# VHH binders against o75319: the designs that were tried, part 29

Target 1, 181 residues: o75319
Amino acid sequence: GNHIPERWKDYLPVGQRMPGTRFIAFKVPLQKSFEKKLAPEECFSPLDLFNKIREQNEELGLIIDLTYTQRYYKPEDLPETVPYLKIFTVGHQVPDDETIFKFKHAVNGFLKENKDNDKLIGVHCTHGLNRTGYLICRYLIDVEGVRPDDAIELFNRCRGHCLERQNYIEDLQNGPIRKNW
Key: E = the ipSAE of ESMFold2; O = the ipSAE of OpenDDE; V2 = 0.75 times the mean of E and O plus 0.25 times the DockQ between their complexes.

## First folded at step 1 (VHH)

Design e2g (framework vhh_etentamig_d1)
Fold by ESMFold2-Fast, scan of step 1:
Structure e2g (fold): chain B 181 residues (1-181), chain A 118 residues (1-118)
Amino acid sequence: as target 1 above (181 residues)
Amino acid sequence: EVQLLESGGGLVQPGGSLRLSCAASGFTFDDYAMSWVRQAPGKGPEWVSGISYSGGDTYYADSVKGRFTISRDNSKNTLYLQMNSLRAEDTAVYYCAKPDYEYGSDYRGQGTLVTVSS
C-alpha cells in the first residue's frame, strides 16, 4: 500500500546527532511510490535522508529500521556502503527483552567495528519518536549508565519532538536495568 | 476493501495438531507483514505470531514457540499457522491480522474457533 503513515507529516524528518553519542534519529523515509500523495516540500526519500545528514556535516555508518513493515522503502534504495539492520518492533507496547537485546548487540558491534571513525547509527521507526526514542534511551541508561531523565531530555532536544507514550517513559524512568548487552 | 477469511479451526484433543489458513484479498499481500492473533474466552486479544512480507523472518509469543509455525504463500495470497502439541490453554478464536501496530490498529477477519478438549 501507498498510504502515507498517520501523522508522518507532523514530524521533523531528521533530528540532530545526540551529543556524546553516535546516535541520530529520523522518521521513516518513503520510496517514490508515496510521492503522489506528497507536495515536493513534504518528500523525504532515502536520498533526501542522506542529503540532510550531509548538510549537518555527519555521515551514517548503520541504519536500524524498527518498523513492523517493509512497505515504506527497500534496503536497495540505500547506498551499498551503509549497512541496514531490520528489527521488527511492535508499536505501542514497551519492546520485549529480546528486541532490547538485539538493539544493544547491534549498537555494541557497530561501535567496536567503528572505533577509528565518527560515523553515526541512524535509528528510525515510523515517526522516529516512540520506539526509536525508547531503544536509544534504554541503551544509554543500561549500557552507558546515563540517568533516565538525562537520556530522555537529550533525545527530546535532539529529535525536536518529545516522547509521547507514557508507558515508554514510565519504563525508562522506573523500570529495571536490563543486563543483556 | 481488505478481506481476510480464516479457516481450519475445529475440535481437537490435547497433543493434536491443526493447520489454520487465511485467504487475503483487497490489498497487495506480499507488501505486508502478517500476524495471527487469538482471543480466549473471557480474555483480551493476544498476539501469537508474525511473519515478514517475504516470509524470511518469523516471530512467536513465548507460549507457542517451538509448537506453532507461521508461514505464507505469496503466490496464493494465503497465510498459514501450523499448530502442533495443542494444549487446553490454546482454546481460542484465531484471527488473521494485517497489522498496523504503529497506529494501534489492525484489520482482522471473522476468526476461526479452535477448541482443545478431551
Scores: ipSAE 0.000, ipTM 0.169, lowest interface PAE 11.6, mean pLDDT 87

Design e2h (framework vhh_etentamig_d1; at its last look DockQ between E and O 0.52; V2 from the best seeds 0.00; counts 0 for: pae O 11.1 > 2)
Fold by OpenDDE, second read of step 2:
Structure e2h (fold): chain B 181 residues (1-181), chain A 119 residues (1-119)
Amino acid sequence: as target 1 above (181 residues)
Amino acid sequence: EVQLLESGGGLVQPGGSLRLSCAASGFTFDDYAMSWVRQAPGKGPEWVSGISYSGGDTYYADSVKGRFTISRDNSKNTLYLQMNSLRAEDTAVYYCARGFDEYSSPDYRGQGTLVTVSS
């Protein structure tokens, strides 16, 4: 139950806010039970997440968890002031329209309710890269109308790692937009 | 500051045609997809049509498919909507919007132009 995800250590724990957006991506934080399997400098807990966000002079307003498991941390590990949303998202395949819609709806709802602040939408999957990057880019492309290559470049630059899955990249670049309503 | 200014609306008889234009400024026009959204009296906003940043892809609501044509001239920072075979139910304020979402920020939507289809 407490196995460290494969390659988890290879990725930066937290990216940078994406300029012009409210998005920030990060890898999955791990609850304390995982710490015994990690070197101190490798640890990345929910608490560490918030500390790192604060170090960037930012504040999280929402966390969207795209992992397909609940074993990494519990919502109770998060501050009560930060809502947590789980969108079970299967890895390696392009998210289906329902998943995309759920993500868009959540983001739009947050933006509607948080017009008076600058709190961020934190998005993560396991590595905070492929599923995370796809859905963020899908949103920027479908909702904001951003050019696909620009969205991808922006995400990659801010996350500090590039989208790896070719099917994701191909879908973003050449696939149809998904219905927003 | 993003600015979108619609024009071309007016009164037309059923079966008639109109061409709407939208002049865009304050952002890199060819970096963004654009859309038309309309709002009829007493109804919520309805997405009508969208076009990719390059103009290579176009999208239409079922209600206007085959009758409306969206296009853009990136050299002129202008979005167009050719409306043919107009119907009474097409009566609405038509808005030019950046992006594809009719629920996007009002900051990325114009003031609109009224289209009235009536005999």
Scores: ipSAE 0.063, ipTM 0.561, lowest interface PAE 2.1, mean pLDDT 92
Fold by ESMFold2-Fast, scan of step 1:
Structure e2h (fold): chain B 181 residues (1-181), chain A 119 residues (1-119)
Amino acid sequence: as target 1 above (181 residues)
Amino acid sequence: EVQLLESGGGLVQPGGSLRLSCAASGFTFDDYAMSWVRQAPGKGPEWVSGISYSGGDTYYADSVKGRFTISRDNSKNTLYLQMNSLRAEDTAVYYCARGFDEYSSPDYRGQGTLVTVSS
């Protein structure tokens, strides 16, 4: 199936870098087979992703794909120089501790290996909003000690869209801190 | 008004089979991906399976792969879950849900149908 995901066109393709962090969020890129169902100005392929990041004078050093599918694009569609990590998540539930810890370990590992550069960690789910925003905010709260409301506001502003799922927002604001040590 | 009505739950012995049905009304069924979600006694909700608009793509939680089959009949506005080789750990209330993130955001659930796997 090559169906365009619901409301995918409603979201900005790529947000802005989150100041004070190495994160940038975007919606899922769609490989060329999807372009038959899109107007030219609606296309957002893996190539388009890298072009838009470059237009912001930024460079990707890692992509974390949070979708529960392989149908949108293949890792082979990405430049060989950019590592790709798949973490399977579903939006029906808050990500479990194992998923949160995998995300934190990937981020911490990237930051340790990239201390001397300014490359970004690109994170996406289908819309680059709810699962993406949850895990980025969870990292900022648990690892960097950011206040929950400040993390959420920073993500919303830089993504250009507000987190929509109330269970995710509730967990970020009032849930326990997940310690990774 | 969106309505999702589950049926087919009951008591079954380990190794047995059940087929759950979900009758959908109040929306264009063909426009939405659908899911099954379960909640075992004393535990939080667990996503079980998802299906695309046409039924051409199906997805399963690791705990049920190879045993459960999700399907739909768009002409009848009905979602199904065929459950084979049932285990005690499959005991839960099973909910029909509208949406599966990779196609359409989850938004509505039915009232649930109880499945008990025991002697």
Scores: ipSAE 0.442, ipTM 0.744, lowest interface PAE 2.4, mean pLDDT 92
Fold by ESMFold2, look of step 5:
Structure e2h (fold): chain B 181 residues (1-181), chain A 119 residues (1-119)
Amino acid sequence: as target 1 above (181 residues)
Amino acid sequence: EVQLLESGGGLVQPGGSLRLSCAASGFTFDDYAMSWVRQAPGKGPEWVSGISYSGGDTYYADSVKGRFTISRDNSKNTLYLQMNSLRAEDTAVYYCARGFDEYSSPDYRGQGTLVTVSS
């Protein structure tokens, strides 16, 4: 399998830094073996990711990979100095409390270790949209006290695509604040 | 060719146990999260359980938490589902699937294995 993920071509590779936060979202980068099925302008490799971040005058300090496989790229394809964390995230339902806790714990740990710089947390799932947007917004709502509609609007604008999964949107807007232990 | 071959199904009484196996071939097994999906007669597929590519993280539908245990042996390219405290509503064809994302075609590739829970 080197199949391009369904609808992957339909999404912008990398969003913009979300103002007031340390987050930037992107779709999964694809290792070179996928490029046979891609036009040059469609390619988005791990190297392309880092080049695009540098073009925005930003720097990644952590990558959180929410996908369930190593098929798309290997951590070895990343620069030596960027920590990489995989949080396996189910994509067909609202992430459970354990997954949300792992994400919050990773973000809080990053913020402690990087208080003296301005590096970003890069977050991706397959498309960098639904799972990514849900967990970023869940963090902003639960930990930073951001209003749900404000978190969603900020994510949508900075990612360049709107959240699509209605069950995620409804849980963010109407679900309880999750005060994980 | 990618193959997922399920086994271990059968007839069991309520409260009983079964252990399902799935032999995988034709792909790099430990590069993929794996899952079990079931389909009861006349219903659509229902995701049951998932496990990360290394086996370090496991996930369960609420309907099976505490009763089912997913595991994998990457040295044998095999996925397992231990099913305890079985109930009539667990009756279904159980499919081994690669991945558990909304884009996880082809998530149940084998013929499946039938589990029937009845008195």
Scores: ipSAE 0.072, ipTM 0.493, lowest interface PAE 6.3, mean pLDDT 86
ESMFold2 (binder alone), look of step 5: mean pLDDT 84; pTM 0.847
OpenDDE, look of step 5: ipSAE 0.000; ipTM 0.233

Design e2i (framework vhh_etentamig_d1)
Fold by ESMFold2-Fast, scan of step 1:
Structure e2i (fold): chain B 181 residues (1-181), chain A 119 residues (1-119)
Amino acid sequence: as target 1 above (181 residues)
Amino acid sequence: EVQLLESGGGLVQPGGSLRLSCAASGFTFDDYAMSWVRQAPGKGPEWVSGISYSGGDTYYADSVKGRFTISRDNSKNTLYLQMNSLRAEDTAVYYCAKSWDEYGTFDYRGQGTLVTVSS
């Protein structure tokens, strides 16, 4: 079945744009088949995602989906005008170099093609927290030269929830810069 | 409430086979994806394999592809891992895990079952 992800209701649907960047983080949208298990105020469909982004006076130009599943929603549930990229990312361990490289390439490509607008890169895993926060912070540290603690603080503040996985935090603070390249 | 009880580990020589079992209780087994996670001596936990709630989709870490097969019997609330062509580097405690967000993000509750691959 279409069971709601554990702890999904515990997290805010959408964070705020991270100032000085093009990133915005959110939890996974759930297609209409999940709504039978949700109160109206708990619903967060792909349509609800776009409405909430618009309410912040922002516009999505790319969605990067880091979940290791396709059961929550389909790309077809998104507007055809917004590119969708799937990067299957295992949630328990620190993402491998190949995954980090794919993420960096997607971000760099988007920024190069969107110099003339202010559209955002939307990033999500299931809760929009651990895998999402790790890859965004890894990008800021490795590519933009942001100090690890500053990147983590910025993400935590804008997402409205703190990174929870200690191994991810440890890698961001003390791990090697991934050259990827 | 959630109970996961692993069994089937033991000592096996390189190239041998073992089948691990996990008896699940305290939750609706056929509503959740399940995983196998292992922890080798002196290393952190490594996700090994995942299976969807229906058993229709399976996924494997690169280190075990082609050698291990994950399966489940929802009528018995039991998860399995068939391990073939075992290598010394497969030596680890193997844990059954209920997936938190499908594959790789999970809680494991059991004590695990020890697999030792040695001549």
Scores: ipSAE 0.015, ipTM 0.300, lowest interface PAE 6.2, mean pLDDT 87

Design e2j (framework vhh_etentamig_d1)
Fold by ESMFold2-Fast, scan of step 1:
Structure e2j (fold): chain B 181 residues (1-181), chain A 118 residues (1-118)
Amino acid sequence: as target 1 above (181 residues)
Amino acid sequence: EVQLLESGGGLVQPGGSLRLSCAASGFTFDDYAMSWVRQAPGKGPEWVSGISYSGGDTYYADSVKGRFTISRDNSKNTLYLQMNSLRAEDTAVYYCAKLEDYYSGDYRGQGTLVTVSS
């Protein structure tokens, strides 16, 4: 099925780098088979993603794909030089502790291996908003000690869209810090 | 024309086991992650479990983790849910869902009723 994800067109393709971090968020790229349902200005392929990142004078060093599907694009559609990591997360549900740990481990590993460059960690779900924003903010709060409201504000500003799901926001603001797992 | 047909439900006592099946047709089964969703009497749908297209990755709701096992046979276009140590609170209609990145709003079959009671 080549269904365009619901509301996908409503979101900015790529946000800006979050200052003081290596994170950049974007919505899911769609492979060429989806383009017949899109106007030229609506297209956002894997190639378009890399072009838009380059237009910001940034470079991706890792893509973390949080979708629970493989129908939108294939890892083979990405440059071989950019590592791709799949962390399956279900939409509408706050990621569990094991998933949060996997995300933190991947980010920490990337940062350790990329001390001598300024490459970015690209994170996306379908809209690049709720699951994406949750995991990035959770990392900033738990690992970097950022205040929840500051992390959320930073993500919202740089993504160009506010976190929408109250359960994600509530967990970030009032939920426990996931440490020592 | 996506068709999902659940089976294997029934009446079982607490502590018992059931194996649910979902026969899929009308789409390329091997290309999609699949999930099980349940709806208890008078409640909204609750996501239970998910499995990647290859079966290499599985995910479970906290309420069923350690008791339920999701699996698939891509050669038979069939999804399974092995349910052990069943509890009264597991009583629900169980639905097979083709996962489009969300457990809610995906295509679902007619469901199979599981009743855990004496």
Scores: ipSAE 0.017, ipTM 0.321, lowest interface PAE 6.3, mean pLDDT 87

Design e2k (framework vhh_etentamig_d1)
Fold by ESMFold2-Fast, scan of step 1:
Structure e2k (fold): chain B 181 residues (1-181), chain A 119 residues (1-119)
Amino acid sequence: as target 1 above (181 residues)
Amino acid sequence: EVQLLESGGGLVQPGGSLRLSCAASGFTFDDYAMSWVRQAPGKGPEWVSGISYSGGDTYYADSVKGRFTISRDNSKNTLYLQMNSLRAEDTAVYYCATYGDDYPSFDYRGQGTLVTVSS
């Protein structure tokens, strides 16, 4: 499969850093084999991702890939200096408690190891919106004590797109706080 | 040519077991997360189970959790679904698919294999 993901072109490649946090969200980068299906201005490769981050005067210290596939790009397509973590999440469904725990553990570990710098945690799913927004907001609510509506507003504003899935939004607003298992 | 070929379906009594197989060819199997999807008579498709490219992570729909086990053998380019404690409501055509991150989006889907659970 070298088909581009459905609606992938509808979303901005990369958002802005979420102020007060180490998070930045983006849509999945596509390796060179997808470029024949894209106009030059639509291309968003792993290299393009790092160029856009640098254009914002930011630096990635970790990428968390939430897609349920390895077909879009390989970890080897990323700079050797940036750790890559894969957490497989299915679309449309609210991530389960085990997935939420894995995400929280990875974020907490990064922050402990990077307390002496200002490097960012880059998070993406296919569109960098629903699964990405859910897990970032879940972290802010459960770990940082941010109010759900404030977390969602902050994510939406910085991503440049609003969370689309009602089940994700409802769980963030009304669901239980998840504890580490 | 990308091809997914399901097998192992058949008639089984309630409480019985079946093992489904899916033979993959024409693509790099171990680069793709895989899924089982079913479609019961008169109903739309329902995602059943998923497995990561390495087999290290597995996921299940609530309706089958604890009864079904997904696995894969990357050396044989084969996906499996072990189905235990089968119920009448498990009656469906079962499809093998590469998961395109969002259900029901699939890059590849097989021809399906029929599972009938009846007394």
Scores: ipSAE 0.019, ipTM 0.353, lowest interface PAE 5.1, mean pLDDT 88

Design e2l (framework vhh_etentamig_d1)
Fold by ESMFold2-Fast, scan of step 1:
Order: C-alpha cells, then structure tokens, then sequence
Structure e2l (fold): chain B 181 residues (1-181), chain A 119 residues (1-119)
C-alpha cells in the first residue's frame, strides 16, 4: 500500500553536509502517489530533495538507498545524471559485516572517481536517521579514524536529529572496527 | 485485531531440520516486511531473519546464515522459516514479528513456538 511511513513526518527532510566529509543524510523521498495523504508543506518528492540540496549550494553525485523496500520511489524518479545504489537493510538491527563492506566499497569508489569535484554522497533509509547514521558513522570510525563520539555528534548535529536506536549507538561506541573493505 | 500464530516447533536432534510457519491476520500482509526473532532461555531477544514485503529480498543473522531460509506466501498470509543443520544453541522460543522496516521495535509479535535441539 501507499501509506506514509511511520513517524516519517517527525523528521526534517534533509540535513546539512557533514563538514570534512562528502556525506549528506535525508529521509526517504515519497513519489507523487503519496502526496494525497500529505499537506503541501509535508511533501518531499525526489524533485523536492534535489531542490533542497540546491538551496544549500550543494550537488548530489550519488544516492545510496538503505531501505528494505522499493515502494517509496523508483530510481526512474531521480535525475538520469545521478547514480543510484540500493543496499537493502532491515531496520532495528545493526547491519551485518557484508552490508558494512558494501557501503564502504561504494563510498570509497565514489571518492576515488570524484577527486576533482565536491559532489556529495546522499544517504537515506526511511527516516534518514538510524541505519543512515550508523553506516555513515561506521565509515568515519573504521576508514577515517574518527573517534566514535565525535562521529555521532557530527552526524546528529548535521542531520538535525539524534540517533535513536541504543543498539546502533552501543555498536558504534564499543563494537569492533570492521576491517572488511 | 492483528494476530500472528506460530507453529512447527518441537524437539529435534542436533543436525536435524524443522519448518516453522506463521499465520497472519488482521492486516494487509503484503504491505509489511516480516521477521523471525528468537529468545533463548535466560537471554534477550535475537533477530534471526527478515524478508521484504514482496519476498524479493532476505536477510539473515550471521549465526544462522547458510542454515536457515526465510520465505513467505502472500496469497496465504503465511511466513515460513526452514531450519536446517540445527545446533543446541538454536534452542529458543521463535516469534513471528510484524514490523515496518522503519519501526523502532517490533510492531507486534505472536505467542511463539518452542524449538528444542537436544540429544
């Protein structure tokens, strides 16, 4: 069905770019079939996403979609010039090592191919918070050597919402470094 | 209104197999990702496996990967877990859980079915 995701309206559509990185986080865009259930001010389509990124004087070079569904929008709803990567992740559970590896590989590949520009990696799950924040922070900790608390603070500040899932926070702070890249 | 009813548990020897079923009612089954969650004696709940609303994608905990297979039949509103090569540490009550992938917890779980792996 075309129901609005639980608590989706509780979150800001798009965060700010995380300084010192190429990451920007946002909640899942909803295709036009969802708009009859939303006030005009609540709409956040794929087109709205790109307009909001442009308003920040930023440009997307890659979208990584972490949702476990394809019902919210289709890759065809995105501009043809922006690559789209789907990494299926289940909510509530810390992503497994294979998923973490896939995310790190995609990010590293993008950065290698985009050394000469400042385009951003857009990352989202349903709310752009828990799975999104976990994988971005995991990358910063494991690959860039950022301290866990600093990575979490940076994400929370730039997203405009704090990571909510205690198991994700616990894994970031006290879990092992994943050297699976 | 929402009801989940698990079945198929029982006593099995190490290396054996069991197939669990979960009959769902009171909601549009094919709109929801579904999970199997287990709770061993004296331990907290452990997520075992998940399946997308269409059945097109599946995920597994590392502890069961290669041994368990999750599947669903949306025409029958039924979720399945095929468990092979069972080990003593698989002993637990197994719960069928309805959740959106964006839920902060399980939206609902059933009463569970006990799986005992023992010689």
Amino acid sequence: as target 1 above (181 residues)
Amino acid sequence: EVQLLESGGGLVQPGGSLRLSCAASGFTFDDYAMSWVRQAPGKGPEWVSGISYSGGDTYYADSVKGRFTISRDNSKNTLYLQMNSLRAEDTAVYYCAKHYEDSYGMDVRGQGTLVTVSS
Scores: ipSAE 0.016, ipTM 0.245, lowest interface PAE 6.5, mean pLDDT 87

Design e2m (framework vhh_etentamig_d1)
Fold by ESMFold2-Fast, scan of step 1:
Structure e2m (fold): chain B 181 residues (1-181), chain A 118 residues (1-118)
Amino acid sequence: as target 1 above (181 residues)
Amino acid sequence: EVQLLESGGGLVQPGGSLRLSCAASGFTFDDYAMSWVRQAPGKGPEWVSGISYSGGDTYYADSVKGRFTISRDNSKNTLYLQMNSLRAEDTAVYYCAKDYTEDFSGYRGQGTLVTVSS
């Protein structure tokens, strides 16, 4: 199915690099078959994603796809030079500890293997906001020791949209530090 | 036309087991992740479990971890949910869902009722 995700048009396609980190967040790219339902200025394909990253003078080294679907685009729609990792996450619920562990492991592995460059980790869910923001902030809090409110503010500012789900915000601010890896 | 038909529900005692099935048609089944979603009387829907298109990755809500097992047979276009150690709070209509997303959209079937009572 080629149905545009609810509220997808309400969000900026791609944020800015989060200073002091290797993260950049964006909404899900939509493959060419979705373009029949979009005005030209609304299109955001995998190609459009890479063009916008290049316009910011940045380069992607990894894409982490947090959506629970494969209908929006396929790994084959991405440049062959950029690794793609799928971590299936369900919306509305705070990601479980196993999902958080998988995300941390992937990020740590990328950073270890990319010490000699400045390539970015691109992270997205459907809107590039709640699941995306939660996992990035959880990493910064648990692994990097960033204060929760500072991590949330940094994400919100760089994404250009504020985290919307109160259960996610509550867990980041008041939940336990997860020492799982 | 996308069709999902659930079966296998019924009345069971606490501690019992049931196996739910979902027969899928009208789409390329092995191209889609599938989920089980339940809705108790007077409550909103709750995501229960999910499985990747290949069956290689499975995911569970904390309320069912260790008790439920999701699986699929792509050659038969069928999704399964094995439910063990059933509790009264598992009482709900269980829906097979295609393409479950954070906007809670996508196709779901008519559901199958599971009642856990003594």
Scores: ipSAE 0.022, ipTM 0.365, lowest interface PAE 5.6, mean pLDDT 87

Design e2n (framework vhh_etentamig_d1)
Fold by ESMFold2-Fast, scan of step 1:
Structure e2n (fold): chain B 181 residues (1-181), chain A 120 residues (1-120)
Amino acid sequence: as target 1 above (181 residues)
Amino acid sequence: EVQLLESGGGLVQPGGSLRLSCAASGFTFDDYAMSWVRQAPGKGPEWVSGISYSGGDTYYADSVKGRFTISRDNSKNTLYLQMNSLRAEDTAVYYCARIDDYSGYEFDHRGQGTLVTVSS
């Protein structure tokens, strides 16, 4: 349906680029059909997303959509110039190893193809917080060798909201490093 | 008026196969990821398998991986679960579920279920 996702209004639309990385996190954009239930200042369409990122003097080179649905917006609502990748993740659950592998592979591929520019990888789930923060932090820990608490602090600060799911935090701090096979 | 109607359950011998179907109506089927969830007698619900809105991505619980295959036909608004190498432990009521993005195992709609009994 066209119901606004639970707690969606509680979160900032877009965070800041995470310094030293190519990541920027945001909450899910909502297509025009949702605007009837939103005040003008609450609207956050795909167009609004790109405008807000340009206002930060940044440019998106890839969007990774971690939601379990396509009811919020369609890939066709995005500019054709920006690649869109769907990685299917369920809320509340720590993403499985296959999902983690897909995310790492997409990020590594983007970075190899975009060595000569400074374009960002935009990552979102519904709130741009738990699944988004988990996968970004998992990448920083496993691939970049960042200490778990440092990765979490960096994400929280740049997103403007702290990771909420204790199982996600515990996996990042104490879980095994996921190596590709 | 979301409706999900499961079919295809029944009694089957260990090692046998069954194919479950779920007919969906009352919503835009291809906008939603779908799941199969089961509940064995005297136990809580267990997530079995999930499929993305397009059918391009599938996910399985470790207990069924390699034995079960989830698929969908968006032109028919139908979800399927092909169950092979069935075991007594697979005995459960199987529910077709429309997954709310936020909730994980807690789906916003499920059907009434179809009983699968694996027994000699």
Scores: ipSAE 0.029, ipTM 0.393, lowest interface PAE 4.6, mean pLDDT 88

Design e2o (framework vhh_etentamig_d1)
Fold by ESMFold2-Fast, scan of step 1:
Structure e2o (fold): chain B 181 residues (1-181), chain A 120 residues (1-120)
Amino acid sequence: as target 1 above (181 residues)
Amino acid sequence: EVQLLESGGGLVQPGGSLRLSCAASGFTFDDYAMSWVRQAPGKGPEWVSGISYSGGDTYYADSVKGRFTISRDNSKNTLYLQMNSLRAEDTAVYYCAKTYDYEEGPFDYRGQGTLVTVSS
């Protein structure tokens, strides 16, 4: 299927870098084959993603794709210089501890290998909101010691949209810290 | 065009086991993640389990984790669900689904599903 994801047009393509972090969140880029269903101003291809990042005077060093599908774009659509990591996550449910661990490990590995530059970790699911926001906030809370409400506010402000799923918000605010990652 | 044909349902006693199969045709099976979705009488659809295109990653709803095992055979275009330690609450029609990202709304599934009844 070449169907545009439900509500995808409702969301800002790319947020802003989250200050004090290396994170930037965005909605899923759509390969050229989807452009027949989009007005020119609605297009957001992998190329458009990199153009918008450059317009913010930023550079991507890693993309973490949280979608549970391969239909939106292929890794081959990305520049060879930018690593791509797929972590399959199901929407509507809080990611399990193993998934949280994989995300934390990838982020820490990137930060260790990129101490001498300012490249960003780009994170997306379909809308770049619930799964994306959950995992970024979970990292900030568990690894960086950020207070849950501060992490959520920072993500919401920089993404330009608020986390929508109450189960994700509840886990961030009241759930256990995952120390074994 | 896309066809998904579920089988393997039936009547089973609590604590029993069943293995469901789904034969897929009309699309490139190994390009898609697949899911099992169930619908109990009078309830909305519940996502049960998912598997990546390669079979390397599997995911489960909390209600079935540790009891159900999803698997696939890409050479046969077939999806499986091994169900152990069945409970009355597992009674439902089970559908296999070609999975869009879950945030996109209902799963892309068609057909009758297969009925699983857990009863003494």
Scores: ipSAE 0.019, ipTM 0.306, lowest interface PAE 5.1, mean pLDDT 87

